Miniprotein binders against b1l550. Designs and how they scored, part 178

Target 1, 279 residues: b1l550
Amino acid sequence: MRLPEELLERARDIHSEAPSHRIKLDRVGSFGLKVPVEFKGFLLLAEADVWVSLPEGRRGVDLSRQVEAIYELSNPPKDPFSLCREAAISLLEKLNYADSSGVSIRFDAPLQDGESLKYYGVEISSIASDEIINKIRVEILGMTACPCTAELIRAYKSSEIAATHTQRSLGILEVSTKAEHPDPDKLASIIERAMSSPLRTYTKRPDEGGLVIRSLSNARLAEDVVREMIHLFLEEFGHLPEDTHILAAVRSMESVHMHDIYAERSFSLDEIRKEISSH
Key: E = the ipSAE of ESMFold2; O = the ipSAE of OpenDDE; V2 = 0.75 times the mean of E and O plus 0.25 times the DockQ between their complexes.

## First folded at step 14 (miniprotein)

Design qa21 (at its last look DockQ between E and O 0.91; V2 from the best seeds 0.00; counts 0 for: pae E 1.7 > 1.5)
Fold by ESMFold2, look of step 14:
Structure qa21 (fold): chain B 279 residues (1-279), chain A 89 residues (1-89)
Amino acid sequence: as target 1 above (279 residues)
Amino acid sequence: SEFTVEAEINGVRITITVEVDGKEIRITVEIEKDGRRIRFMYVITSPEKLERYLEEIERIIRMFGADPEEVKRLIEEARRLAEEILERL
């Protein structure tokens, strides 16, 4: 039911009132919006959150204007990264009482995997104020093989192909930068190349054997995977601003332990370059 | 090497700076309207990326109510400057 227009003349504008407690809020928004996006030729349904800061003197946010900012830009569907950056700026422009705005967009990115597809997790955000900070987090599963067990097996019968335990490992790269969001496929590729072998959606037995053999030939500690991710990241994205912040991490679902193994390193580009140049 | 393009269109002040920093091109955009100022940037290594981000910049400036034809002229000037720098790399 639509209510009579005449009520608008009689009703208080609750949003513009001062609140009972004049306290600034950092994030006030709409979370879990469904937004269509176009990613590398695929039409995907993404989940988005939108928010603005709320000054101490304003009681509420005009929700319809806030949500309108992202819906207007999402029709027709477009690249999620452009949508994220543009929506954050649009929020700040449309809601002039806010001193900052933010947008996050989450989706499973398809990646060609031979004759099939696999997916990896992507979450992006843009925070706009006097500047814009863009963040991307990529998570993708790979396979790791233990080099310690591989060496013991090799020593047992030194001329044979080594064997070891293998397990699924979740690789994580998170980048926060003033420049545009890095390409998520490149981040996913860095993670996969740092591991012992990629994981596949479906394989026949000979293909499974190939993946295992590759992992044995490229056995790595969790610590080495993180170091390799950092090395490969610097090769690909060393051009980003020096204050760009990165988190590189791996969580290994170890087959021989009760609990997972975890390794991580966070750094800025400036920080890591100083560290490397001192050796 | 650094070039700046400035314009004021329908009360929207725009500054686009194109500069070389090492081997990459950096484009910085500042937009000011009604006392609010926002700054964002791109780091560009290919002509394809240049075109995509110039289109995004054009859309962003138009959000502030700037006349589309004048914005297009501004973007074309920025494109010319950026292409000259990109060809030197």
Scores: ipSAE 0.625, ipTM 0.878, lowest interface PAE 1.7, mean pLDDT 86
Fold by OpenDDE base, look of step 14:
Structure qa21 (fold): chain B 279 residues (1-279), chain A 89 residues (1-89)
Amino acid sequence: as target 1 above (279 residues)
Amino acid sequence: SEFTVEAEINGVRITITVEVDGKEIRITVEIEKDGRRIRFMYVITSPEKLERYLEEIERIIRMFGADPEEVKRLIEEARRLAEEILERL
């Protein structure tokens, strides 16, 4: 059932009314939208959030226009990066009372693993105002081997390859820049290379054994992983603007403890370059 | 070296700046309409990226109601400038 459109002539525009309290809101929008995106030849259904600011003199946001803005740009499906940037700008143009807008798009990104697929989590965001800031967060699982336990076992029984506990570890890179979004596959690769070994979707027994041996031969603390991520990031992405902000983090799901180990560093490119050059 | 292309199309002021930063090109776009300004930037590391981002810039400018044919001419001018720079790198 649709109400008669002539009722709009008699109804108050509630959204344009003055609010009871004249307070600006930072974000008002629709969260948990589903939008199609094209990513590396895959058609994916991503989750999306869209929002704008609301001035103190306006009661509500026209939410229908927000939804229209992203869906107009989603047909035909396009890459999530351009969708994010274009939608953020479109929101500001369509909702002229807003001084800022934002879009966030989340999905599991496919990553080739031999004849199979693995994945990483990605969140792509754009925040628009007088300037546009692009943010990307990549999360991928790897494997770490504990060097401390390895040394203890080596000291107890001499072995060329010391046994140690291994665990799954989540690596995180979050980048916020005035440039376009960094390549998420490169970010995922940095995280995997910083771990003791990558995870595999498909392993035969010799391959699995080799993966474990690699981990044992490359035992790393969570702290080592974070530092390696930062190092590799600077090598690959040193061309980004100096005001680019990075979060590098690891959550190690320790196999001998009931709790996780967490390590992080937040920095700008300018800051970290000065730090490294001082040593 | 920095090059700027400017146009006013249907009350939309557009400034496209092409700057060389080391071995990369930075394209900065500024759009002004009805007293609102929006600025955004791309780092061009390949010809394929240049094409992709020029197409995006064209779409974005058109969202502001700029005439498509005039926008196309502006983008082609920006393309020419960027390509001339890329050939020198």
Scores: ipSAE 0.741, ipTM 0.909, lowest interface PAE 0.7, mean pLDDT 92
ESMFold2 (binder alone), look of step 14: mean pLDDT 81; pTM 0.789

Design qa22 (at its last look DockQ between E and O 0.95; V2 from the best seeds 0.79)
Fold by OpenDDE base, look of step 14:
Structure qa22 (fold): chain B 279 residues (1-279), chain A 89 residues (1-89)
Amino acid sequence: as target 1 above (279 residues)
Amino acid sequence: SEFTVEAEINGVRITITVEVDGKEIRITVEIEKDGRRIRFMYVITSPEKLEKYLEEIERIIRMFGADPEEVKRLIEEARELAERILERL
């Protein structure tokens, strides 16, 4: 049943009314939308959040216009980066009472692994106001081998390759920049290269054995992984604006403990360059 | 070196700045309409990216109600400027 449109002439516009409390809101929007995106030749159904600010003098946001804004731009499906940027700007234009907007798009990104696929998690965001800030978060699992246990076992029984416990570790790179979103495949590659070894979806026994041996031969602390991620990031993305902000982190799901090990560093490109140059 | 292309189309003021930063080109776009200003930037590392982002900029400017043919001319001016700079790098 659709209500008669003539009722709109008789009904108060609740959204445009003055609120009972004149307070600005930072974010009002629709969360958990599903939008199609094209990514590396894959058509994916991504999760999206869209929001705008609400001035103190307005009771509510026109939520329908927010939803329209992102879906108009999603047909035909396009890359999630362009969608994110364009949608953030479109929200500000369509909702002229807002001084800021934002879009976040989340999905699992496919990554080729021989004849199979692996994946990484990605969240792409754009926040628009007088300026646009683009944010990307990449999360990918790798494998770490503990150097401390390896050293203890080596000391107990002399071996060229010491046994040690291995675990899955989640590597995280979050980048916020005034430039366009950095390449997520490159970010995922940095994380994988910073760990003892990557994970593989498909392995034959010799390949699996080789993967484990590589991990044991490249044992790394969680702290080592974070430092390596930062180093590799600076090599690949040193061209980004100096005010670009980075979070590099790892969560190691330790196989000998009930708890995880976590390490992180937050920094701007300017700050970290000064730190490294001082040594 | 910094170069700027400017236009006012249907009350939308557009400034496209092309700047050389080392081996890369930065394109900054500023759009002003009805007292609101929006600024955004791209770092161009390849000709393919240049084309992609120019198309995006064109779409964005049109969202503000600028005449499509005039926007197309503006984008072409920006393209020519960026290409001339890329040839010098």
Scores: ipSAE 0.767, ipTM 0.918, lowest interface PAE 0.6, mean pLDDT 92
Fold by ESMFold2, look of step 14:
Structure qa22 (fold): chain B 279 residues (1-279), chain A 89 residues (1-89)
Amino acid sequence: as target 1 above (279 residues)
Amino acid sequence: SEFTVEAEINGVRITITVEVDGKEIRITVEIEKDGRRIRFMYVITSPEKLEKYLEEIERIIRMFGADPEEVKRLIEEARELAERILERL
């Protein structure tokens, strides 16, 4: 049922009133929106959140204009990174009472894996005020092989067979920058190259054996993986603004333990360069 | 080692700055309308990226109500300048 439009002349505009308690709100928005995106030739269904700041003198947000900002830009489906940045700016333009806006978009990114696809997690955001801060988080699974156990087994006198425990490890790179979002495939590649071996969607026995041998030949502690991620990140993205912030982390689901191992390092580009140059 | 393209279109002031940063070029855009200012940037690594980001910049400027034909001319001016710089690198 559609109500008569003539009622608009008689109804109060509740959202434009002053609130009883004049308190600024940091994030007021619509969360869990489903938006189509086009990512490297794939049509994906992403989840998005949109919000703005709300000044102390305004009771509510214009919800329809807020949702309109992202849906207008998502039809036809487009690159999620452009959508994220453009929607954040559109929110500020459409909601002139806000002094900041934000958009986040989450999706599983397809990645070619032989004759098949595999997927990794991507979450991006853009926060706009007088400047824009763009953030991307990438999570992808790989394989790690423990070098400590490998060395112990090598030293043991039954020793013609190389062995150690191997496990899935989740690698994480998170980047916050004033520049455009880094390419998630490059971030995923950095994480996978830092691991002992990538994981595959499907293997036949010779391929499976090769994958395990590769991991044993490239045994790494979780700490090693984080350090290698940082090294590879600096090679690929050292050109980003010096105040760019990065978190590199690994959660290793140790196959011989009941618990996970975790390592992380956060840094700005300026900070890490000073640290490295001091050695 | 920077250059600036600027215009005021329908009350929207736009500044596009292209500068060399090491082996890359950087494009910074500032849009001002009715006292509100927003600044954002891109790092250009290839001609394909240049085209992609200039199209995004054009769409963003048009959000503020600037005349499409005048925005298109501004973007073309910025493209020509950026391409000249890329040829030297």
Scores: ipSAE 0.713, ipTM 0.908, lowest interface PAE 1.3, mean pLDDT 88
ESMFold2 (binder alone), look of step 14: mean pLDDT 81; pTM 0.789

Design qa3 (at its last look DockQ between E and O 0.95; V2 from the best seeds 0.79)
Fold by OpenDDE base, look of step 14:
Structure qa3 (fold): chain B 279 residues (1-279), chain A 89 residues (1-89)
Amino acid sequence: as target 1 above (279 residues)
Amino acid sequence: SEFEVKATINGVRITITVEVDGKEIRITVEIEKDGRRIRFMYVITSPEKLEKYLEEIERIIRMFGADPEEVKRLIEEARRLAEEILERL
């Protein structure tokens, strides 16, 4: 049943009314939308959040216009980066009472692994006001081997390759920049290269054995992983604006403990360059 | 070196700045309409990226109600400027 449109002439516009309390809101929007995106030749159904600010003098946001804004731009499906940027700007244009907008798009990104696929998690965001800030968060699992246990076992029984416990570790790179979103495949590659070894979806026994041996031969602390991620990031993305902000983190799901080990560093490109140059 | 392309189309003021930063080109777009200003930037590392982002900029400017043919002319001017710079790098 659709209500008669003539009722709109008789009904108060609740959204345009003055609120009972004149307070600005930072974010009002629709969360958990599903939008199609094209990514590396895959058509994916991504999760999206869209929002705008609400001035103190307006009771509510026109939520339908927010939803329309992102879906108009999603047909035909396009890359999630362009969608994110364009949608953030479109929200500000369509909702002229807002001084800021934002879009976030989340999905599992496919990554080729021989004849199979692995994946990484990605969240792409754009926040628009007088300026646009683009944010990307990449999360990918790798494997770490503990150097401390390896050293203890080596000391107990002399071996060229010491046994040690291995675990899955989640590597995280979050980048916020005034430039366009950095390449997520490159970010995922940095994380994988910073760990003892990557994970593989498909392995034959010799390949699996080789993967484990590589991990044991490249044992790394969580702290080592974060530092390596930062180093590799600076090599690949040193061209980004100096005010670009980075979070590099790892969560190691330790196999000998009930708890995880976590390490992080937050920094701007300017700050970290000064730090490294001082040594 | 910094170069600017400017136009006012249907009350939308557009400034496209092309700047050389080392071996890369930065394109900054500023759009002003009805007292609102929006600024955004791209770092151009390849000709393919240049084309992709120029197409995006064109779409964005049109969202503000700028005449498509005038926007197209503006983008072509920005393209020529960026290509001339890329050839010098």
Scores: ipSAE 0.786, ipTM 0.925, lowest interface PAE 0.6, mean pLDDT 92
Fold by ESMFold2, look of step 14:
Structure qa3 (fold): chain B 279 residues (1-279), chain A 89 residues (1-89)
Amino acid sequence: as target 1 above (279 residues)
Amino acid sequence: SEFEVKATINGVRITITVEVDGKEIRITVEIEKDGRRIRFMYVITSPEKLEKYLEEIERIIRMFGADPEEVKRLIEEARRLAEEILERL
């Protein structure tokens, strides 16, 4: 049963009142919403967060407007990047007391893997105020092979033994820019190409041998994986605004260690270009 | 070079700026309504991206209550200018 609509005329509008403590809030919203998105022909169930700023003179946010706005834009399901940018602007327009809004959307993206599929993690966000800042984070697993152990084994074993430990490594690229969100597949490709070998959904014996040989031929320190990610990123996305900010990182789950190895670098395009041109 | 397409539709002031930057086209949109101003941009290198983002811009402008037919005409003018520039690149 629904309550009579006429009661709205008599009830106080609690949200529009002044609070007893006049303190601005940076993010007030609804988190963990389930929204459908369409990505490259796939219908995916994504998780979204929506928020707005709340000025010091307003007691509460119209939370139903937040939820309504994003669900209206997600029906029918659409491209998650357009949804993210459009929802952030819609929130700011609909909630006229806010001076900023934000939307984040998380999903697993399918990626072609021979005749099958694999998935990688994507989180996007858009923060709107007098400008819009778009952010994308891509995480994908790959294979790394340790060059230090490979050299030690070569030195202490017969010349016929080429070996090292290999492990799964999580590569991370995070981009924050005034331009539209970069293509996540291109970011995932950069990460995979920077590693010793990609991971496959499954392999048969000849293909499995090939992956191992490729890994040994491309043995790479976690530090150099990060450096290669940056190099490849600049080739693909050097055209983005100069104040675009990037984080490149690798977390390697070392097969012979009790702990993980981690390397990262954050930079703006302006910063890294100056650094590279000075060498 | 740089071109602007401007309109005021149902109290919504819209400026779409098309600028050449090297090999790319930059489209900047500024929307102003009731004292609120928001600005966003796209970097466009292909006709497919141009069409996608112009459709997105049209949807965004309509969120502010601008008449759909007038917005469509504004977007078509911006498309014409941007396509001419993109063909010369």
Scores: ipSAE 0.673, ipTM 0.898, lowest interface PAE 1.5, mean pLDDT 87
ESMFold2 (binder alone), look of step 14: mean pLDDT 81; pTM 0.790

Design qa4 (at its last look DockQ between E and O 0.95; V2 from the best seeds 0.80)
Fold by OpenDDE base, look of step 14:
Structure qa4 (fold): chain B 279 residues (1-279), chain A 89 residues (1-89)
Amino acid sequence: as target 1 above (279 residues)
Amino acid sequence: SEFTVEAEINGIRITITVEVDGKEIRITVEIEKDGRRIRFMYVITSPEKLEKYLEEIERIIRMFGADPEEVKRLIEEARRLAEEILERL
């Protein structure tokens, strides 16, 4: 049942009314939208959040216009980066009372693993005001081997390859920049290379054995992983603006403990360059 | 070296700045309409990226209600400037 459109002439525009309390809101929007995106030749259904600021003098946001803005840009499906940037700007244009807008798009990104696929988690965001800031968060699982246990076992029984516990570790890179979103595949590659070994979807027994041996031969603390991620990031993305902000983190799901080990560093490119140059 | 292309289309002021930063080109776009200003930037590392982002910039400017043919001319001018710089790198 659709109500008669003529009722709009009689009804108050609730959204344009003065609120009972004149308070600005930072974000008002629709969360958990599903939007199609094209990514590396895959058509994916991504989750999206869209929002704008609300001035103190306006009771509500025109939520329908927010939804229209992102769906107009989603047909035909396009890359999620362009969609994110264009949608953030479109929100400001369509909702002229807003001084800021934002879009966030989340999905599992496919990554080729031999004849199979693995994946990483990605969240792409754009926040628009007088300037646009683009944010990307990449999360991918890898494997770490503990060097401390390896050293203890080596000391107890002399062996060239010491046994140690291995675990899954989640690596995280979050980048916020005034430039366009960095390449998520490159970010995922940095994380995988920073760990003892990558994970694989498909392994034959010899390949699995080799993967484990590589991990044992490249045992790393959570702290080592974070430092390696930062090092590799600077090599690949050192061209980004100096005010670019990075979070590098790892969550190691320790196999001998009931708890996880976590390590992180937050920094700007300018800050970390000064730190490294001082040593 | 920094180059700027400017236009006013349907009361929308557009400034596209092309700057060389080392081996990369930075394109900064500023759009001003009805007293609102929006600025955004791209780092161009390949000809393919240049084309992709110029197309995006064109779409973005058109979202503000700028005349498509005038926008197209502006983008072609920006393209020419960026290509001339890329050839020198």
Scores: ipSAE 0.776, ipTM 0.922, lowest interface PAE 0.6, mean pLDDT 92
Fold by ESMFold2, look of step 14:
Structure qa4 (fold): chain B 279 residues (1-279), chain A 89 residues (1-89)
Amino acid sequence: as target 1 above (279 residues)
Amino acid sequence: SEFTVEAEINGIRITITVEVDGKEIRITVEIEKDGRRIRFMYVITSPEKLEKYLEEIERIIRMFGADPEEVKRLIEEARRLAEEILERL
């Protein structure tokens, strides 16, 4: 049953009223929206959050206009990075009482893995006010091999290439910048190259052996994986604005321990360049 | 090293700045409507990226209600300038 539209002429506009308590709110929005996106020829179902700030003099947010802003832009499905940036700006334009807006989009990104596919996690956001700040977080699993155990086994059995435990490790790169979002595949590649070896969806016997041998030959501490991520990031993305902020981290699911090992470093491009040049 | 394309379309003031920064081109867009100013940027390293982001910029400007034909003219002027600079690198 649809109500008569003439009631709109008589009804109060609750959202535009002043609230009983004049308190600004930082984020008011709709979270957990399902939006279609197009990524590398794949049609994916992403999860999105949208919000705006709410000034102390306005009682409520026009939530239907928020949802409209992102859904109008998501049909037909398009590049999630463009969608994120465009939706954040659209929110500010449509909700002119807000002084800031934000959009987050999350999806699993496909990655070619031989004749199969694997996936890695992507979360992007754009926060708009008088400028736009774009953030991307990439998470991908890789293989690490412990150098400490390898050295102990070497000392026990002579100078031969040592055996050691290998495990899945989750690599994380998070970038916040005024420039457009960095390419997630490049970020994922940086993380994988920093690990001892990539993980595969499946592998045949000779390829599996090669992967394990590679990981043993490239044994790394979680700390060294983080350092390598930073080195590779600077090589690929050193051109980003100097105030670009990065977080590089590894969570290692150690196969011989009951607990995980974690290493992390956050920095701006300006900070890390100065640090590397110092003695 | 810095070039600016400006327009006012339907009460919306738009500024597109193209500048060289080392080996890259930066495009900064400023849109002002009803006293609000929004500024964002792109780092352009290839002709493919240039075309992609100019299309995005055009869509963003049109969100503000600017006349589509005038926006297209503005974007074409920005494209011509940026392409000449990118070719010299």
Scores: ipSAE 0.708, ipTM 0.906, lowest interface PAE 1.3, mean pLDDT 88
ESMFold2 (binder alone), look of step 14: mean pLDDT 81; pTM 0.786

Design qa5 (at its last look DockQ between E and O 0.95; V2 from the best seeds 0.82)
Fold by OpenDDE base, look of step 14:
Structure qa5 (fold): chain B 279 residues (1-279), chain A 89 residues (1-89)
Amino acid sequence: as target 1 above (279 residues)
Amino acid sequence: SEFTVEAEINGVRITITVEVDGKEIRITVEIEKDGRRIRFMYVITSPEKLEKYLEEIERIIRMFGVDPEEVKRLIEEARRLAEEILERL
């Protein structure tokens, strides 16, 4: 059942009314939308959030226009980065009372693993005002081997390859920049290379054994992983603006403890370059 | 070296700046309409990226109600400038 459109002529525009309290809101929007995106030849259904600011003199946001803005740009499906940037700008143009807008798009990104697929988590965001800031967060699982336990076992029983506990570790890179979103596959690769070894979707026993041996031969603390991520990031993404902000983090799901080990560093490119050059 | 393409069309001011930063090209776009300014930037590291982002810029400018043929002209001028720079790198 649809109500007659002529009722709009008689009804108050509730959204344009003055609010009971004249307070600006930072974000008002629709969260948990599903939008199609094209990513590396895959058609994916991503989760999306869209929002705008609300001035103190306006009671509500026209939420239908927000939803229309992102879906107009989603047909035909396009890459999620362009969609994010274009949608953020479109929101500001369509909702002229807003001084800022934002879009966030989340999905699992496919990553080729031999004849199979693995994945990483990605969240792409664009925040628009007088300037646009693009943010990307990549999360991928790897494997770490503990060097401390390995060294203790080596000291107890002389072996060329010391046994140690291994665990799954989540690596995180979050980048906020005035440039376009960095390549998520490159970010995922940095995280995997910073681990003791990558994870594999498909392994035969000889391959699995080799993966474990690699981890044992490249034992790393969570702290080592974070530092390696930062190092590799600077090599690959040193061309980004100096005010680009990075979070590098690891959550190690320790196999001998009931709790996780967490390590992080937040920095700008300018800051970290000065730090490294001082040593 | 910095090059700028500028136009004012039906009250929309568009500025596209092409700048060389080391071995990369930075394209900055500024759109001004009804007293609102929006600025965004791309770092061009390949010809494929150049084309992709020029197409995006074209779509974005069109959202502001600028005539498609006028937008196309601006994009072609920006393309020419960027290509001339890329050939020098």
Scores: ipSAE 0.804, ipTM 0.931, lowest interface PAE 0.6, mean pLDDT 92
Fold by ESMFold2, look of step 14:
Order: sequence, then structure tokens, then C-alpha cells
Structure qa5 (fold): chain B 279 residues (1-279), chain A 89 residues (1-89)
Amino acid sequence: as target 1 above (279 residues)
Amino acid sequence: SEFTVEAEINGVRITITVEVDGKEIRITVEIEKDGRRIRFMYVITSPEKLEKYLEEIERIIRMFGVDPEEVKRLIEEARRLAEEILERL
């Protein structure tokens, strides 16, 4: 049932009133929306959050305009990064009382893995005010091999035998920048190359053996995985604005422990370059 | 070096700045309407990215109610400047 349109002339506009308590709110929005996106030829159903700031003098947010803003842009489905940036600006333009807006979009990114597929996690956001800040977080699993145990085994048998424990490690790169979102595949590649070996969806026995041997030949501490991620990031993304902020981290699910190992470093491009050039 | 394309269409002021930073092109867009100013930027590393982001910029400018024909003309001028600069790099 649709109510008569003329009622709009008689009803109070609750949202445009002043609130009883004049307090600015930072984020008022619609969370958990499902939006279609297109990523590398795949049509995906992503989860999105949209919000705006609410000034002290306005009682409520026009919820329908928020939802309208992102759904108008998601039909037909488009690149999630363009959608994120465009929706953030659209929200701010449509809700002129807000001084900032934000959009986040989350999805699993498919990645070719031989004749199969694997995936990695992507979350992006765009925050718009007088500038737009774009953030991307990529999480992908890889394999690490412990160099400490490898060295003990080498010393035990005078370097003839190479063995150590291996485990899944979750690598994380998070980038916040005034430029457009970095390519998530490049971020995922950086993480995988920093690890001892990538993970595969499946392997035949000879390929599995090769994967493990490669990881032993490239054994790395969690700390050095993070350092390598930073090195590789600077090679690929050094062109971004100097005030771009990065978090590089690894959480290693150590196969011989009941607990995980965690290492991280956050930095700006300007900051890390000064640090590296001072050595 | 830095080149700027400016227009004011129906109360919407648009500035597109194309600049060289090392071996990359940076495109900065500023849109002002009703006293609000929004500024955003792209780093162009290839002709394919130039086309992709110019199309995105066109869509964004249209959100502010600017006549589509005038937006297309503005984008074409920005493209011409960016392509000329890209040839010199």
C-alpha cells in the first residue's frame, strides 16, 4: 500500500527539526547493505556501509537518500573502487547539511590459481569532506617456514638436512591515501612474495613437495615478512602522495604453538623514506 | 609544470589541474557548489588509467547537476592537456 502523496504537506518533517540535545554526530548511516559489484569480470555481492556526519542543529538523517546514493551508482554493477569513491561524493552532495560522508565496501576478491581459484579479503573506504581519503585493506594467506628451527636442524645434521615447521600466515596491507585506491591484486602479490611461499587451492604430490621445499629455501621470521612487505610496497607504490599511510602486518598461526605470532609496522611514505635513507 | 582547466557552469565551479610529478601525471579535481568545496586526486601511470579516471571524473561532475555536454567539453580539454604532457614524459 502506498499512502497518499498529499500527506507530505501536512506531516512534520521530523528529520529537519533541531534535536533536544544539540550534539554533532560523526557517523549516521545505513550499514550492511548488499550491493552488486564487478571485479575482473566477476559479478560479486559486496557488503557496504554508508554514512554522513550530522550537525548539532539537525535531528535526523535522510536515510532514503543515503541508500539511493549508493544503489543508483551500483546499477549496472561497476568496479567497487569507483563505486566507493563516487558514492562518498554523492552522499555529501545529496545530504548538504553534512560536513563529511563515508562509504565502505567489503568483498572477497577472486584470484586465479592454476586451473582453480583462490581468494583474498578486500575492504575499501572513501571518506569525503573538503578532501577525499581512500583506504584499502587487503588480507591474504600465505605460508611461512620457521628459520629458527631450520637452523637448529641444520646444525644437528651439519647442514645436510633441511626441515622446519611451516604454517599459514595472514598478511595484511592497509593503505590510506588522497590518491585513488591502489590495485588490490598488487597488494596481495606483495604480501605473497614477502612470505616463504604462496598457498594453493590444491596441489598434486610433486607440486606439494616443491611448494614445501621452496618455503624451506625462503624461511622467514614474521618480522622479516613485514620488512619485506614494506620494501616491496615502496618499489610498487612509491609514487603515491608522501602523506600516504600504510600498515603492514602479519599474523602467523604457528603450527607448533597454541598461539599466534604478530608483527606490524605503520608509517607514512615520507617517514619510512627518511628512516631508510638514514642507514 | 602544471596546467589548469577551469569552468563555472550554473553556479558550479570546476577546476581540473594536470601536473607532472617526477615521471607521473597527477590530476586534481576541485568542485565548488553553494560554498562547499570538494577536492580529490588521481595518479596517472598509463593511458588506460587516464581514460578510466577521466570517465570517473565526468560522472562525478555530473552529480553536481552540470550539463552533460559542458562536462564532456571540459573533460576533453583535460584529456588533451594530459595526453600532451604524457607524450613529453
Scores: ipSAE 0.742, ipTM 0.914, lowest interface PAE 1.2, mean pLDDT 89
ESMFold2 (binder alone), look of step 14: mean pLDDT 81; pTM 0.776

